# Ledger of designs, part 6: VHH binders against BTB/POZ and TAZ domain-containing protein 3 (BT3)

Target 1, 364 residues: BTB/POZ and TAZ domain-containing protein 3 (BT3), of Arabidopsis thaliana (Mouse-ear cress) (q9syl0)
Amino acid sequence: MSSSTKNIPKPPPLPCITYQRFQSSTRKPSSLMRLVPKEALETWDKLFKEGSGADTYVETDNKSHFPAHSSVLAAASPVIATLLNQSRDKNGNTYLKIHGVPCEAVYMFIRFLYSSCYEEEEMKKFVLHLLVLSHCYSVPSLKRLCVEILDQGWINKENVIDVLQLARNCDVTRICFVCLSMVIKDFKSVSSTEGWKVMKRSNPLLEQELIEAVIESDSRKQERRRKLEEREVYLQLYEAMEALVHICREGCGTIGPRDKALKGSHTVCKFPACKGLEGALRHFLGCKSRASCSHCKRMWQLLQLHSCICDDSNSCKVSLCWNFKEKMKKLSKKEQSKWRLLVENIIRARNSLGPFSSRSSGLI

## First folded at step 15 (VHH; framework vhh_7xy4_2)

Design s49 (from H6 with A35G)
Fold by ESMFold2-Fast, scan of step 15:
Structure s49 (fold): chain B 364 residues (1-364), chain A 120 residues (1-120)
Amino acid sequence: as target 1 above (364 residues)
Amino acid sequence: QLQLVESGGGLVQPGGSLRLSCAASGFTFDSYAMGWVRQPHGKGLEYIATITWSGGWTYYSDSVKGRFTISRDNAKNTLYLQMNSLKPEDTAMYYCAKSSTGEPYIFQYKGQGTQVTVSS
């Protein structure tokens, strides 16, 4: 064994081949000849296939080998250039040993260095091995192509854990995010795969990391839902407060001031909360125990909220507004802060709708 | 509205086994991490086990690790605790608990409880 091989970078662990073996591929023509003349690519591809004038021998698993050209390989990969300089014999021949990867993938890798030509179905079949080779031997063009293929629907629940581990080892941030997103979105499916079970045995720290990411994502989703529900409650409260002012000032339906009269043809109320509030206000006006009545609690809240935002000192037509303003002055600073915060939240929620908003009236 | 109802507690000899169940209602059970906490007489609440919303991940306190197994059936809205190799120090009121949205180890709600007594 040559001392020159001691510093050769080792490929990352190979993915689970079982997940790739059943990947369906359709034979397609090569599509990489967009930016260079076809004739030039065909010339280099022919040189590779014919092996004429070869001064390098590529050795793969099972002692399989094929001829290549040191100048082409060295120009395409700085890592290979270094390795070939260290393996040159007295006759000028060089030897490149690539083990731990299927011989077909090595053949495709070397072919790519000559002509950038590939068969699309074979490329998809060996994409993870080609990603590893392109990373280890510093071939950015092939690495970018592998990333594009992986990003275009190649990753599925059966292979996502294997792809994630390889993408991390190959420093492919984009594919790591794609894989993590799939794990989070389809966790119950992914966690029941053979790939997950293998990872649990071999890399329990990654399992813990993925579980924590799922929990954090779920917590953020639940908190966002809670905030949306809270915002809807604040908007309903604001609508009810507007309806309360409207009913107390002008009247609506069967409820209004003592001097209420039908307003000609304009009987349609613009306040969606008026119908719901009409019943509550009718009860409030007729209830003999308003201060202790559970059915009056919502009306007490609306009156209290109105008093906090109302700047009219003595002419406000909303029932008991002045009494609630006086009561506020006698509350503890803690209670005053709670009402202030609630009012701020309600106003903030209303301001977030903008001038042209549409929303359904809620039960309040 | 939100209810957690525990069952399966009882008197058992040291080294024995018990299986606790918790019937959950009033919330989307398969969207929250669930757990078990216990309170020995005259002492504070002790966290013992949690399980994620999917059932794919579990965590145990050191005092019960290897002896207790937490599991859930999302189709039945039911949480379970299989307790093996019970010790006298496991004697406590056991509560089913629902996690908060921020911390899977911090429980926002707990049920009425079921008593487990380990004695000779």
Scores: ipSAE 0.000, ipTM 0.095, lowest interface PAE 21.9, mean pLDDT 75

Design s5 (from H6 with S31N)
Fold by ESMFold2-Fast, scan of step 15:
Structure s5 (fold): chain B 364 residues (1-364), chain A 120 residues (1-120)
Amino acid sequence: as target 1 above (364 residues)
Amino acid sequence: QLQLVESGGGLVQPGGSLRLSCAASGFTFDNYAMAWVRQPHGKGLEYIATITWSGGWTYYSDSVKGRFTISRDNAKNTLYLQMNSLKPEDTAMYYCAKSSTGEPYIFQYKGQGTQVTVSS
């Protein structure tokens, strides 16, 4: 040691680094402050492995004691800090007793407290033991690592119920959610596992919660399906209305006021619903029993819909448009509101599709 | 009263097989992870195998992996250890262990044990 009055130059400012990813519990500056050189981690890992200056001995079921440092352990875990205060011997040494867990898992746990170093394969092997240890001894960094490992495909249909119960006991909300999602997605497979049968006997309240969650999820899927089917009906009605106007105004195929010259590109109609409407419109115009004809009901619906949208009072080319407009005016306000709502729903469905989407033709 | 009663041990020649059983009572067996641990004379405890509540996940120590199989019958409240290709170093008192009530995979309550001796 020597005292030096040397005027050492100020180090240059460090470059500003910005993390590109957002984390729910961590801001970018906090993430930057947790970045440490590899050499620093190796120094702490070496201290753990060499046991130089050890004042603590970790006791496991394997009758092996490995040396540790009370200050390191206490700083990493408030629970361990409390336990060490209760274990001082006559020589001033402390003992940390961790029984009932494989010695390998204990070794990995203590090593992690020093350097956060671990072997990936061993971490996956002992992840449930390490999750429990990190929870019991209040080591949030290790607990988060265990959660990340479990979230990376470790959980499967056979172990999902066991992992769910463990995650609940360890207050790991993220893994509870992952397990619940797997149960909901693959309920038939999961409900036939041994894990489900054991849970049914040991924790019927959890079984009830899971079944209720599955039922609720299915109800939401059914609602989404019904809305999608409803939207499809409105889109078909919109396409049919466009085709109806096209046929009546310009003619199409064998129907209409004008004959079309046969050309390769002109033999195919641009309106997908037109092909279906040709037959329906022809039948409607020639049918002698429209009021009782099932085939005419669809055409009546389209004509009524057109009459609600059509702004042309005098020169509309759509068949019976004036007649339907007069009929619609004579409906009750309640019935007029129903037709207005249907028109609004059709227009909304078309607008939700966007200008670049095309669909296969169909009539209701 | 929580009780674990191990059985099935005995004298066997190297390369032989034994099946150990553990009869559990006094607790809800299917709510707890279970383990087999062994203790050679004058040595510490070694955790050999662990099995979750349902049997959906098992762990084996490297010394026995590929040779031993842990299983459970929750209907009979019984834990098993099938031991194949036994070696002299497998000689030990074998104990059944139950996970802690509040802390799964931190094992408490070992039974009285069953002796396994592998000798010619």
Scores: ipSAE 0.000, ipTM 0.326, lowest interface PAE 15.8, mean pLDDT 75

Design s50 (from H6 with K98R)
Fold by ESMFold2-Fast, scan of step 15:
Structure s50 (fold): chain B 364 residues (1-364), chain A 120 residues (1-120)
Amino acid sequence: as target 1 above (364 residues)
Amino acid sequence: QLQLVESGGGLVQPGGSLRLSCAASGFTFDSYAMAWVRQPHGKGLEYIATITWSGGWTYYSDSVKGRFTISRDNAKNTLYLQMNSLKPEDTAMYYCARSSTGEPYIFQYKGQGTQVTVSS
């Protein structure tokens, strides 16, 4: 009476698994089969199916029982070995009762212990039951196979919450991460499923944990996006400085040193920022109101930035470089630190591109 | 409606004994395997004992093997746990559970629990 209140959430029912595909492959070897010749595995599978010399009986919910061999079961599962030792009768016969799972899953489980053989369609249909059985009876090879099947597209938005809870109960860390990733990636769809609604009622602590994980993931994605945008600005500044040096030393388009021919020197400039800088630099050199002009302010900042990274004392051909170097020496320590940080960020961004980046490459 | 009502918990000194009972109703008791599970404060749920539908087979966790005995009375729809040589580490909330497979189990139904405290 009156024991409706629970201290732990009730687990959700296993998802309804319907397999509606005509059989394409009936039998696949597991990794265990590589340790034993195929003919030997077929011999063990035959022994299981024929049941000759059986000393053990496996009983399921439908009063079905089938013969097995205690030595094979005990060798495959330490848990079964313990259970069989505790249930041995006076004739040497042992009994293994497995209730609460479909009889087909129990049959597949025991068959696997003999030969690692299985029917692919049935394995996918009963994979959650087989995961539980492999965990409960300590059969690592079958547990690994169940994990592989779950990891290869079996999990979807409708069953991910049920799979997550079962994987946690079975200590399957890999599948827990796969499920969590799916929840984070498609939270809006997953949170509207029946599985989520059942979990919300039966395991509110898990719901809270999943919501916290989604919020944290979104926060990290926003920070990463901001850092990528910031890095892009630094890369554009570096490209502009490279183009500035190129224009001032070698010339590009219709701007350059007086002693160089710019017509027909090359048809395509390898510096992508040159075209924009050509106009800006011409305006800067000719503008009568530089102190109040927004276009001149950006060019002034670029020239000032160049002066901070230029290590050429007297031969730099960049316009006003010497003047900006002298101005920079006269700034406060606080202002000098700000420019140093900006330069460090720009150089760090450029160095992070790696050897295969074409972004500031001289390649055409 | 399925109901499981645990009783028999309390305060006991180390080395002492307690017997827990679970009164089951709302289902055919002798058709289901039963289990006792416990949860220490701030820790996860630990399976400690399982008994099959007929009482013919039992399983125990290593932490209680040799000290605890699970039994059932199918005529009275009652599950029991006899706990001997109790240790401070046995302090936990003890739950009666209906389970139909090996350990650890998928819990379908659980009672409200009974507190066992082992302390001097």
Scores: ipSAE 0.000, ipTM 0.097, lowest interface PAE 20.7, mean pLDDT 74

Design s51 (from H6 with S99A)
Fold by ESMFold2-Fast, scan of step 15:
Structure s51 (fold): chain B 364 residues (1-364), chain A 120 residues (1-120)
Amino acid sequence: as target 1 above (364 residues)
Amino acid sequence: QLQLVESGGGLVQPGGSLRLSCAASGFTFDSYAMAWVRQPHGKGLEYIATITWSGGWTYYSDSVKGRFTISRDNAKNTLYLQMNSLKPEDTAMYYCAKASTGEPYIFQYKGQGTQVTVSS
């Protein structure tokens, strides 16, 4: 019997302070309780409170005892059933010793085993203690209720570290994920809390694990951001190439505010990149020292990029397209491969925009 | 595959006796509290009696206390309800119920039931 009781896990260390985001005075019975007449629940709750016919005494850390019924407790918890199978004292009484939790939480726990009744404010106040008790004594219905309460806004930056440690010890993976997400999302705030400072002293391995998780999350965020920024650059380059073709082939069909009324009704330019590119292209065409001009470098690169994807051999209106095609043929194979890869990436980015984007992939 | 099969109901005169039986299968019978509930025609479910997993504790509704006795045979996976001094008001369909773990009075499964009719 003593060897069996030694195998029963001790409750894990409890948090120093518990904070609650909201309070309610109304009692919230389990949804399963709707199947049972209220009068029956009240009768068992009364039996618990009055202690008549008790054959068991529940002992807490304050050395106080309150009466209970071995058959009720054993029916509700297989772990308690095992504990109560210990030798009776010489008067026939048994003792259930529950240590490491406040006596109020133990009282609520035992009450729940009789009737599943609880006060909502008390349940929220002692939810971490009740989670521990429900786990250690195998009471799944109470454990589910505690998890539900924790999952509904009870966890905050001040208590998240305490909740995480307890949830790990009680094998509550859902709450562990919720806590870890909060630590990662709000690390600067969480790392400055009293809960973090206590953890740093008592569990430095967990501190290291959480810091590593934050670093790993930041690395993944930066990689996702890099890929999104890369995609946006490719899309901007594609838009610039479309605008370049538009400007060189048709001119910008938009007339400035100064002369719009004098030339009658004109259509608005459909290319967002057109206005910025128009200025750059105008400078490029008029610059007498393009090869040594820093302002012409971007336009030179865009013209080179266009020449890589342009399939118009004889009638392309883009400035110097034929000249850039000839120069591209004279580049090293390594440089040609770089330009081909850039073109492929630009076309793939454009194709990701929806059903009409696939029509642009024929440029090569 | 939890299964409960009730039997032993029938027609009886006021003041008579009946013994109901419930054969349980598909779960560890000796680890769960069991109950009897009844439903009169056109009315809601009424709680009758509960017995703990060991048979060491029983509870009865005030309407049947002193007249009915709940018992169990864990070796046979069978629950019983001995009904004495039957009244017309005891006429109902009687169901065997398995209590949920951690909540002795929450009933998660009922069998098909057995009809008890008390009339002269």
Scores: ipSAE 0.000, ipTM 0.082, lowest interface PAE 25.8, mean pLDDT 73

Design s52 (from H6 with S99D)
Fold by ESMFold2-Fast, scan of step 15:
Structure s52 (fold): chain B 364 residues (1-364), chain A 120 residues (1-120)
Amino acid sequence: as target 1 above (364 residues)
Amino acid sequence: QLQLVESGGGLVQPGGSLRLSCAASGFTFDSYAMAWVRQPHGKGLEYIATITWSGGWTYYSDSVKGRFTISRDNAKNTLYLQMNSLKPEDTAMYYCAKDSTGEPYIFQYKGQGTQVTVSS
């Protein structure tokens, strides 16, 4: 007798899946309401509330029942249709037993099957229970509505673990992803909640999966930070190379080409890197122990980088450019490939920003 | 695009055994939970068993628990249902079903199903 409810199994929890492949294209509740005249919806809602001609009784955990109509329920849910066919008594009446959820949620669920009518605040209060009911009884329209409500700021740090577990059991990948993102983003806060403590006792495998997801996310963030720092270094190197060309061709401050006079006192340098680079270049040109000087090593690198990018073989004004081009030709194939890769990375970083703008001169 | 092809049904005597197979194509099989559902003639659908995407967890309806075993081979994109100690009440059309987590559906089944008839 009581086995009719057991004929519809609840799905087991799924492993943590962060796929966002499935985009929810669910219609807003207002769109569904426009498909049916208001007067028709009111008629079905009235039939539900008055219970006239009821042949079905919905039983809940409160030891009470309320009347319903088998034809309406069966049309709205193929699962309920199956259950009602298995529960028909000697008098032709059918019984639908819904246990494990509040009686108010069951009432709202059945009402929705008649008219799609709901009170917004009540729907938000019982959204998790309604999600479970819509999943277990195959009511896609209500399940869509529950997902939309959960997506609109209903989930917070206190309930995210409960929502995640229910969404997994109800096979709602979108909400699982939203919950996982919140856990990853606010792990310290979420791991301190009562919901986390309850999960730790009841589902330690899920705790392990969530901790592993946090660790993997942190590793990805560190790799992204490393790449962003690397990109910033490439951009600073490009800025330094442009400043180097400017200083050697036109002059800046106290450094300039021997064959050109510096322009007058009202010219402001357009290159922020020139101030640091001027000192470094002056030191480099005058240093007696370049091979063992840490300041000279940075300048050697910058001059060598310029020589790799520079296409002017005849009249480049950058100091030692042709000497570095000649030295580069004599490097091993492996060393030449390393410098080529560095140059390519610098050029790609520059091209990714469109117009070049100096962010700092701290590299020099 | 999505195809689920059930096979392995037939006529069997009470107490006998059958193994059903479901060949899946058109989706990433190892990323979805799978289920077996059945429909007896003139009755509604009844869920039989569910298996997670990895095969690590399974669930069974009380009517088949201890008699049926659900399994999957992700390398072959195939779902199985081993049915032992068959009873006349197990007579039904059996369908393979895929979890539909990106849409408001719980499970989808496609194809014609495979008929299981348990009689003497």
Scores: ipSAE 0.000, ipTM 0.103, lowest interface PAE 20.8, mean pLDDT 74

Design s54 (from H6 with S99T)
Fold by ESMFold2-Fast, scan of step 15:
Formats: structure tokens, sequence, C-alpha cells
Structure s54 (fold): chain B 364 residues (1-364), chain A 120 residues (1-120)
């Protein structure tokens, strides 16, 4: 006679967790209770508690037995139906042996099969054992309820490794993802727990997988940050080019065409880059030695950048725009490709903001 | 209150190396792009390198590309410039600079500077 319990995985030892570390979960009513009349639930729960007409005995650790009904258990679980058919004694009684799980958790599990009734506090206490039982005995409604409870802040740094291992064994992809996310987010704390130490001894392949996932996540975050920072520089260059066009056409503050330089105070400048360009443009306009001046070299570069984007060859008011367009045609293919790539990157960055979007210049 | 203090300059032979440091205070260092600029004696200011706020992206002028490396330590509020294969043309006063919002090549503030002299 084979033991029916030999096919049920034993849960790993729980880490040393104080109950005061459990965060209060969101108080959401069970969706399972919404569709069943209260009188029906009370009737089935009473049948379970009173044990009248029992033909089955559930055996737990310490040789504890409690009565149940084979027809109810078989209807609720196809796995239990198969086990009961194979375990009938000469008196017509059947025995369901569930070992390696606390007797309180087994009692809750069987009660759930009758009425779907449970106490929230007890359910939270035994949720990992109930997850294993619901998976092994094919009770999807209980399994779903266990997943909901785990998603409501039950998982913490002390238990995340045990929860991950059980969730993998029970094919609960969502909880595996939640656990992996917690390991990645708080790796230093999680790797210092007793749960991690036990895993390192019993499942070194999982430790390797988790470390690799952390490294990969960090690499992706660094690359995303690099791309975001690169894009910000391109957006600043675009803003500088727009400010340059504005200053050359309209004038801004004390900078602009000679006829507008002292009268431009009537319009509030909407280009935040004008403040940054003010000194460089003032110097450029007044510099007597532009060919040898390093300040003018930055303005030459901005003017070259503008000439690559500008499609107006006869009415553009930006200084030397036509001259830069002609100069750019005489550059080597390598140099032309560098300017083209820079322009493309700037335009792509600007287009990522959308046609009607603008960036805040900051408030303080 | 914003302060930038450069150090690490000195006299070095052509082909030598120097590492410049800039200690920043009075602003949120890890929120701003930083730059190194230089000014040779009697000449204008020349842009050398920029590094974004996290250090994830860097840009260099053609005159120093492949020879200089800009880096930062946000935990220490410090900007660095590693200078290799130094040439006499690299002789200048070196300044670290905080970039202005809206234009990465326009500097809002620069420090007091540190002198680098490449002599043969």
Amino acid sequence: as target 1 above (364 residues)
Amino acid sequence: QLQLVESGGGLVQPGGSLRLSCAASGFTFDSYAMAWVRQPHGKGLEYIATITWSGGWTYYSDSVKGRFTISRDNAKNTLYLQMNSLKPEDTAMYYCAKTSTGEPYIFQYKGQGTQVTVSS
C-alpha cells in the first residue's frame, strides 16, 4: 500500500519571521462569497463541523483523525476522488492521509471544500500550506484565493525566497514575478536573510539564477539611464537651436538685430535656452577675432548644427547659415556622417515628446 | 554658496599623465551635467568634455578624444578628468563647470581653476 502523501512536496522550513513584520493587507471582501447564498454555506459548514453520516476519516500528523464525507471531497477534488476509491476498507470507510502539513491547515483545507468558509487571520497564517494543498489536490478556487492573499502585502524580505520556491513548485507565475521583483529591488537585504542561506545550501541553481537576474536588471537600468541622459543633452541642443533662431529673427533682451536690441523688452521670452545663450551670443556678435576665439567656436558649432536642419536658403536670418551650408558640402564623408547622425539624434529626441508637448524649465 | 574647487594640476613632461579633481558644494551635484573647460594663456575658453548627471553618457572635443576621460563620483560630489598622452598644446588653466539648464555648451558657473603645464 503506497502512501498517498508521498507525492505531495514538503514545504521548506519557514524563515524566522515575527508576526509583527507582516504588513496589514488591503481589506477586500472575498469574491467567492458574493455568488453563494448564506444559508447554503451555513448548511455545508454545519455538515462538516458536526460530522453526521461521515464515511471518511482524514488522518493528519500525530495520528489525529477527523470525520468527513467522501461524496463532498470527491466532488471538490478529482485527485481526492481517485485516492478515496483506492483506500476503501472492508467496512466501507475511506481514509485520506495528509501528512507533513500542520493539522490546523488540513482542517481549514477540508472545511474549504465543503463551504469555501475560512477565517482571514488563520488563512493568512497557513497560506503557503494551503497553496501547496490546493495545487496538489487540484482545487483552483482555493489556489486563486491564496494567490490573492500573497499579492496583498503578505510577502516580505524574510519569506520571499520560501514563497518563490513554493510558487515555482505550484506553477504560480504571477507570484514568481512578484518575488523576483522584490529580490531585484532589495537584493542586499534579501541575500542576508535565513531564507537565502537555506536556499544557497538546498538549491544553488536558484541562487545563481537570482544573482544573474539582479546583474541583468542593474545592467538594463544603467543603459536606460544612459539613454535618458543622452536624450536630455539632445533636447537641450534642440532648445538652444530654437533659441538661436528666435534671437536672430526677433531679438531677446539685449541680444538681437541692431534695430531691435534696445526695444525687445516688450515681449516675454518663452525660450528658456535664451538665458543660457545670452552671454555666448553677446560675445559672438561683438567679437573682433572670431576665427581665433574659443567662445566663438561654440557659436560656430551651433550655427553649423542649425544649417544642417534649416531648409530656407534665401530668407534665413540666422547669421552665416548659407555659408555653413556651403562649408558642410565640402567636408569629408566621415565628417558629414557625424553631423548627420547628431542631427538625426536631436530630431528623434524632440519627436519623442510629441507634436504639442513642451518641457518644464523648472519651478524653483 | 555654489562652489567648485579644482585641484591636481602641475608641471608634467610631454606624453605624461595627470588626474584633475573638482570638489563641488552648494547644489545637488547628482542632478546636473558637469563639464571641463580650459583656457590657454592669452587665448579664449575651450570646451573639453561633458558628463551627464549619473555618468551614463560622456562627450569629448576632438582635440582630446581618446586621450582624456571624464568621470564623476556622485557619493563624494567630485568630478574627475584623467589626462593621458599630454601634449604642449594641452597647457592651460583647467576649470570645472556646471552647465546651465537648456544649453549643455553654455556654462552657468566655473571654478577658480587649476594650472596644467606640459613642458619639454
Scores: ipSAE 0.000, ipTM 0.116, lowest interface PAE 24.0, mean pLDDT 74

Design s55 (from H6 with S99P)
Fold by ESMFold2-Fast, scan of step 15:
Structure s55 (fold): chain B 364 residues (1-364), chain A 120 residues (1-120)
Amino acid sequence: as target 1 above (364 residues)
Amino acid sequence: QLQLVESGGGLVQPGGSLRLSCAASGFTFDSYAMAWVRQPHGKGLEYIATITWSGGWTYYSDSVKGRFTISRDNAKNTLYLQMNSLKPEDTAMYYCAKPSTGEPYIFQYKGQGTQVTVSS
């Protein structure tokens, strides 16, 4: 419920160079809006900087003290309020000891409690330290700002492992997710970083967890690809069946049914599968070794598949449709169930495209 | 060189029967599938039946299924079409055809035809 100052986690080391870090050139710059007039914020910022009427001293690792006001700190952080009640020197002054973080980060943190004022460059430089401080001292507004900065392209392959560990300790689920996604997406790059090598020595259980997450993600990706490939086959089968019905009922090129005048190759065909199917049907009619020919077997299977979907009793123009329907009635329940399932899969795949979609055929 | 000569057509009453024959020469008849196609007056060519090179497989259009039977005698280089329960709509010029493999048309060669007229 309340964070302890006794065991503040050590933030990972930051780069010594003071410049902005970017993840992607496609990221839009984010503007931060102030809801309170600058003049009001500057008044509180000035009170902090001038230290007039200070009754509290903030102590950092550099053994320097800077003045503060107990009423302001207590109003901004219930954790600090509790700590100040437990700390008093012989002169009546209170001391707030914040150790384990750079003094610049502590100064920025206390300044934020007065006015929410900060320099953009310094905020980005010390964002990990400020995240820790905002978590430990229960300052939700600053924690939210740190999360926003981290979520807007601050995290890269060099720092992702450090950020992940810190975000877990600070209970920031969103940033944990962002970090894990980056590890999974760019595993080869991330696993070669200095941050990964340090983690491997200090936290081998986390390394195992991350490797397992990568393997699981790859397995799911492979299964999704397999299902998409299977769906494509069903769509090609549906298109081939539509083309077969078209050729047998209306004619395409010079192949046609009894009751139609053949217009030749000049006839405009609206079915993409017709070009391939016309050749396959011509081959089927002329093949010497039909039973052993792979192309004839595909045409036979397509005719058989059509017979399973076709509900016309006497008007169907597709060759052999009646013959295959009678053959299908003589199949075992197990074989009939296999054809029913194939038909269901084909119809399901077609329905997933919506009413206006079209697809290229390559199965025939 | 390649010749297909149809015979057996004629005038027949509705419900009657005819047997068409096609004498093939100039190619290895027992190595190719054969077909019967017909053309009614003023209409396009219509597929009737196909038989494989061995006679082991036969295929029919819905319009003639159960009424017509295609057969072949490879020893005599002859293709047959047995037509039963003839209807006025069966009136057409009937052609013996060798289906094309790899050509843009479904038949590579077509005979001169034999006329079948079904009239009362």
Scores: ipSAE 0.000, ipTM 0.077, lowest interface PAE 26.2, mean pLDDT 74

Design s56 (from H6 with S100D)
Fold by ESMFold2-Fast, scan of step 15:
Structure s56 (fold): chain B 364 residues (1-364), chain A 120 residues (1-120)
Amino acid sequence: as target 1 above (364 residues)
Amino acid sequence: QLQLVESGGGLVQPGGSLRLSCAASGFTFDSYAMAWVRQPHGKGLEYIATITWSGGWTYYSDSVKGRFTISRDNAKNTLYLQMNSLKPEDTAMYYCAKSDTGEPYIFQYKGQGTQVTVSS
């Protein structure tokens, strides 16, 4: 055995994929089935339907039975081959007993073994039963088809728990994760279904596992949101410091260096933080209770923060920069560490913007 | 930009052990669930192990339960797969996969892979 198979070109190895643009491709249809002539499939489907020369009888629930051919079934399933070898009677007939599933699903399953033919609506109706049958009887082609159907929006909130349990039992990892994702996204709706109530009674360990997954997912979603909000605050603080330097050096609107104050020129400012800072800085300069004023607290922090980043020892035009540098050196080691951490976080947030992200005006 | 680099594969005898590593870069590693998937020559992809972003929850396919252990080091941006009691049927190209941002347990990204061959 081998000369004919040696003359058939080996399919090329599957490409190594590094990025999503290749992974999201719908390039996994069963291309092999399109290579079988339609006339050949129709011939095998006809053999199944007519039952001519049957030597096997498939028995389903309620004494329902239909004729089949042992050679076809054995060739399509190694498990069925083994079962048929154990069931041969004195007349040479074999019997295949498939119980616990609807007779329509068994009929469709056996038909698939002959010709891979099926009615689309019937396949969708019995897809869970066909998944179980394809797994139990080792029919990978049918199992793959059932997975494709389940992956095309068949799973909903009402059936997700049943699908999850069957997918686990049939070792269909992808469908398990699709189901888990749905449980996590819509936990309130899924946990109120009849399927969840049945699972809670029959499989409490699975309920515990799913609840733990939901809790972990929610906790991580909250942490990711918190980190994004924190990063945004650091970027706004950096933008405010840039605007502060701009106002103190060049002036903006009606505030700035003495010789440029109140000139109110018709110019557009590149710094989005300038509008907010103009009012805050004016208030800060006039406030007599700065240490206890909520409006002054933010400006005080911004001035302290600038003094930590500023490397200009004597020529900085930002108000009180020298004073804040001196006061910083007189703070406790614990307080100095807190300001150092804040500065590090702000610089880290700024540096996490790519060199092509120009949304922070004056970054260069 | 996003990069996953698998290593640690090789030739091993049945019953042997291997430890696979995946070095991740270009994304916030501790914010994504990770998986190991394998592809035997001429066959489809099989998801074998998954770990949540924190490492608090893991899942294994029935074919590897009790033999393989998935783990991660978020400080080093590295994913691991400890493979024990290896069988000939474990022979495959092994890939590291990252979950999608919108669907934490749907895996769409994988690296170049590392070959594992179990042969006597």
Scores: ipSAE 0.010, ipTM 0.466, lowest interface PAE 9.8, mean pLDDT 76

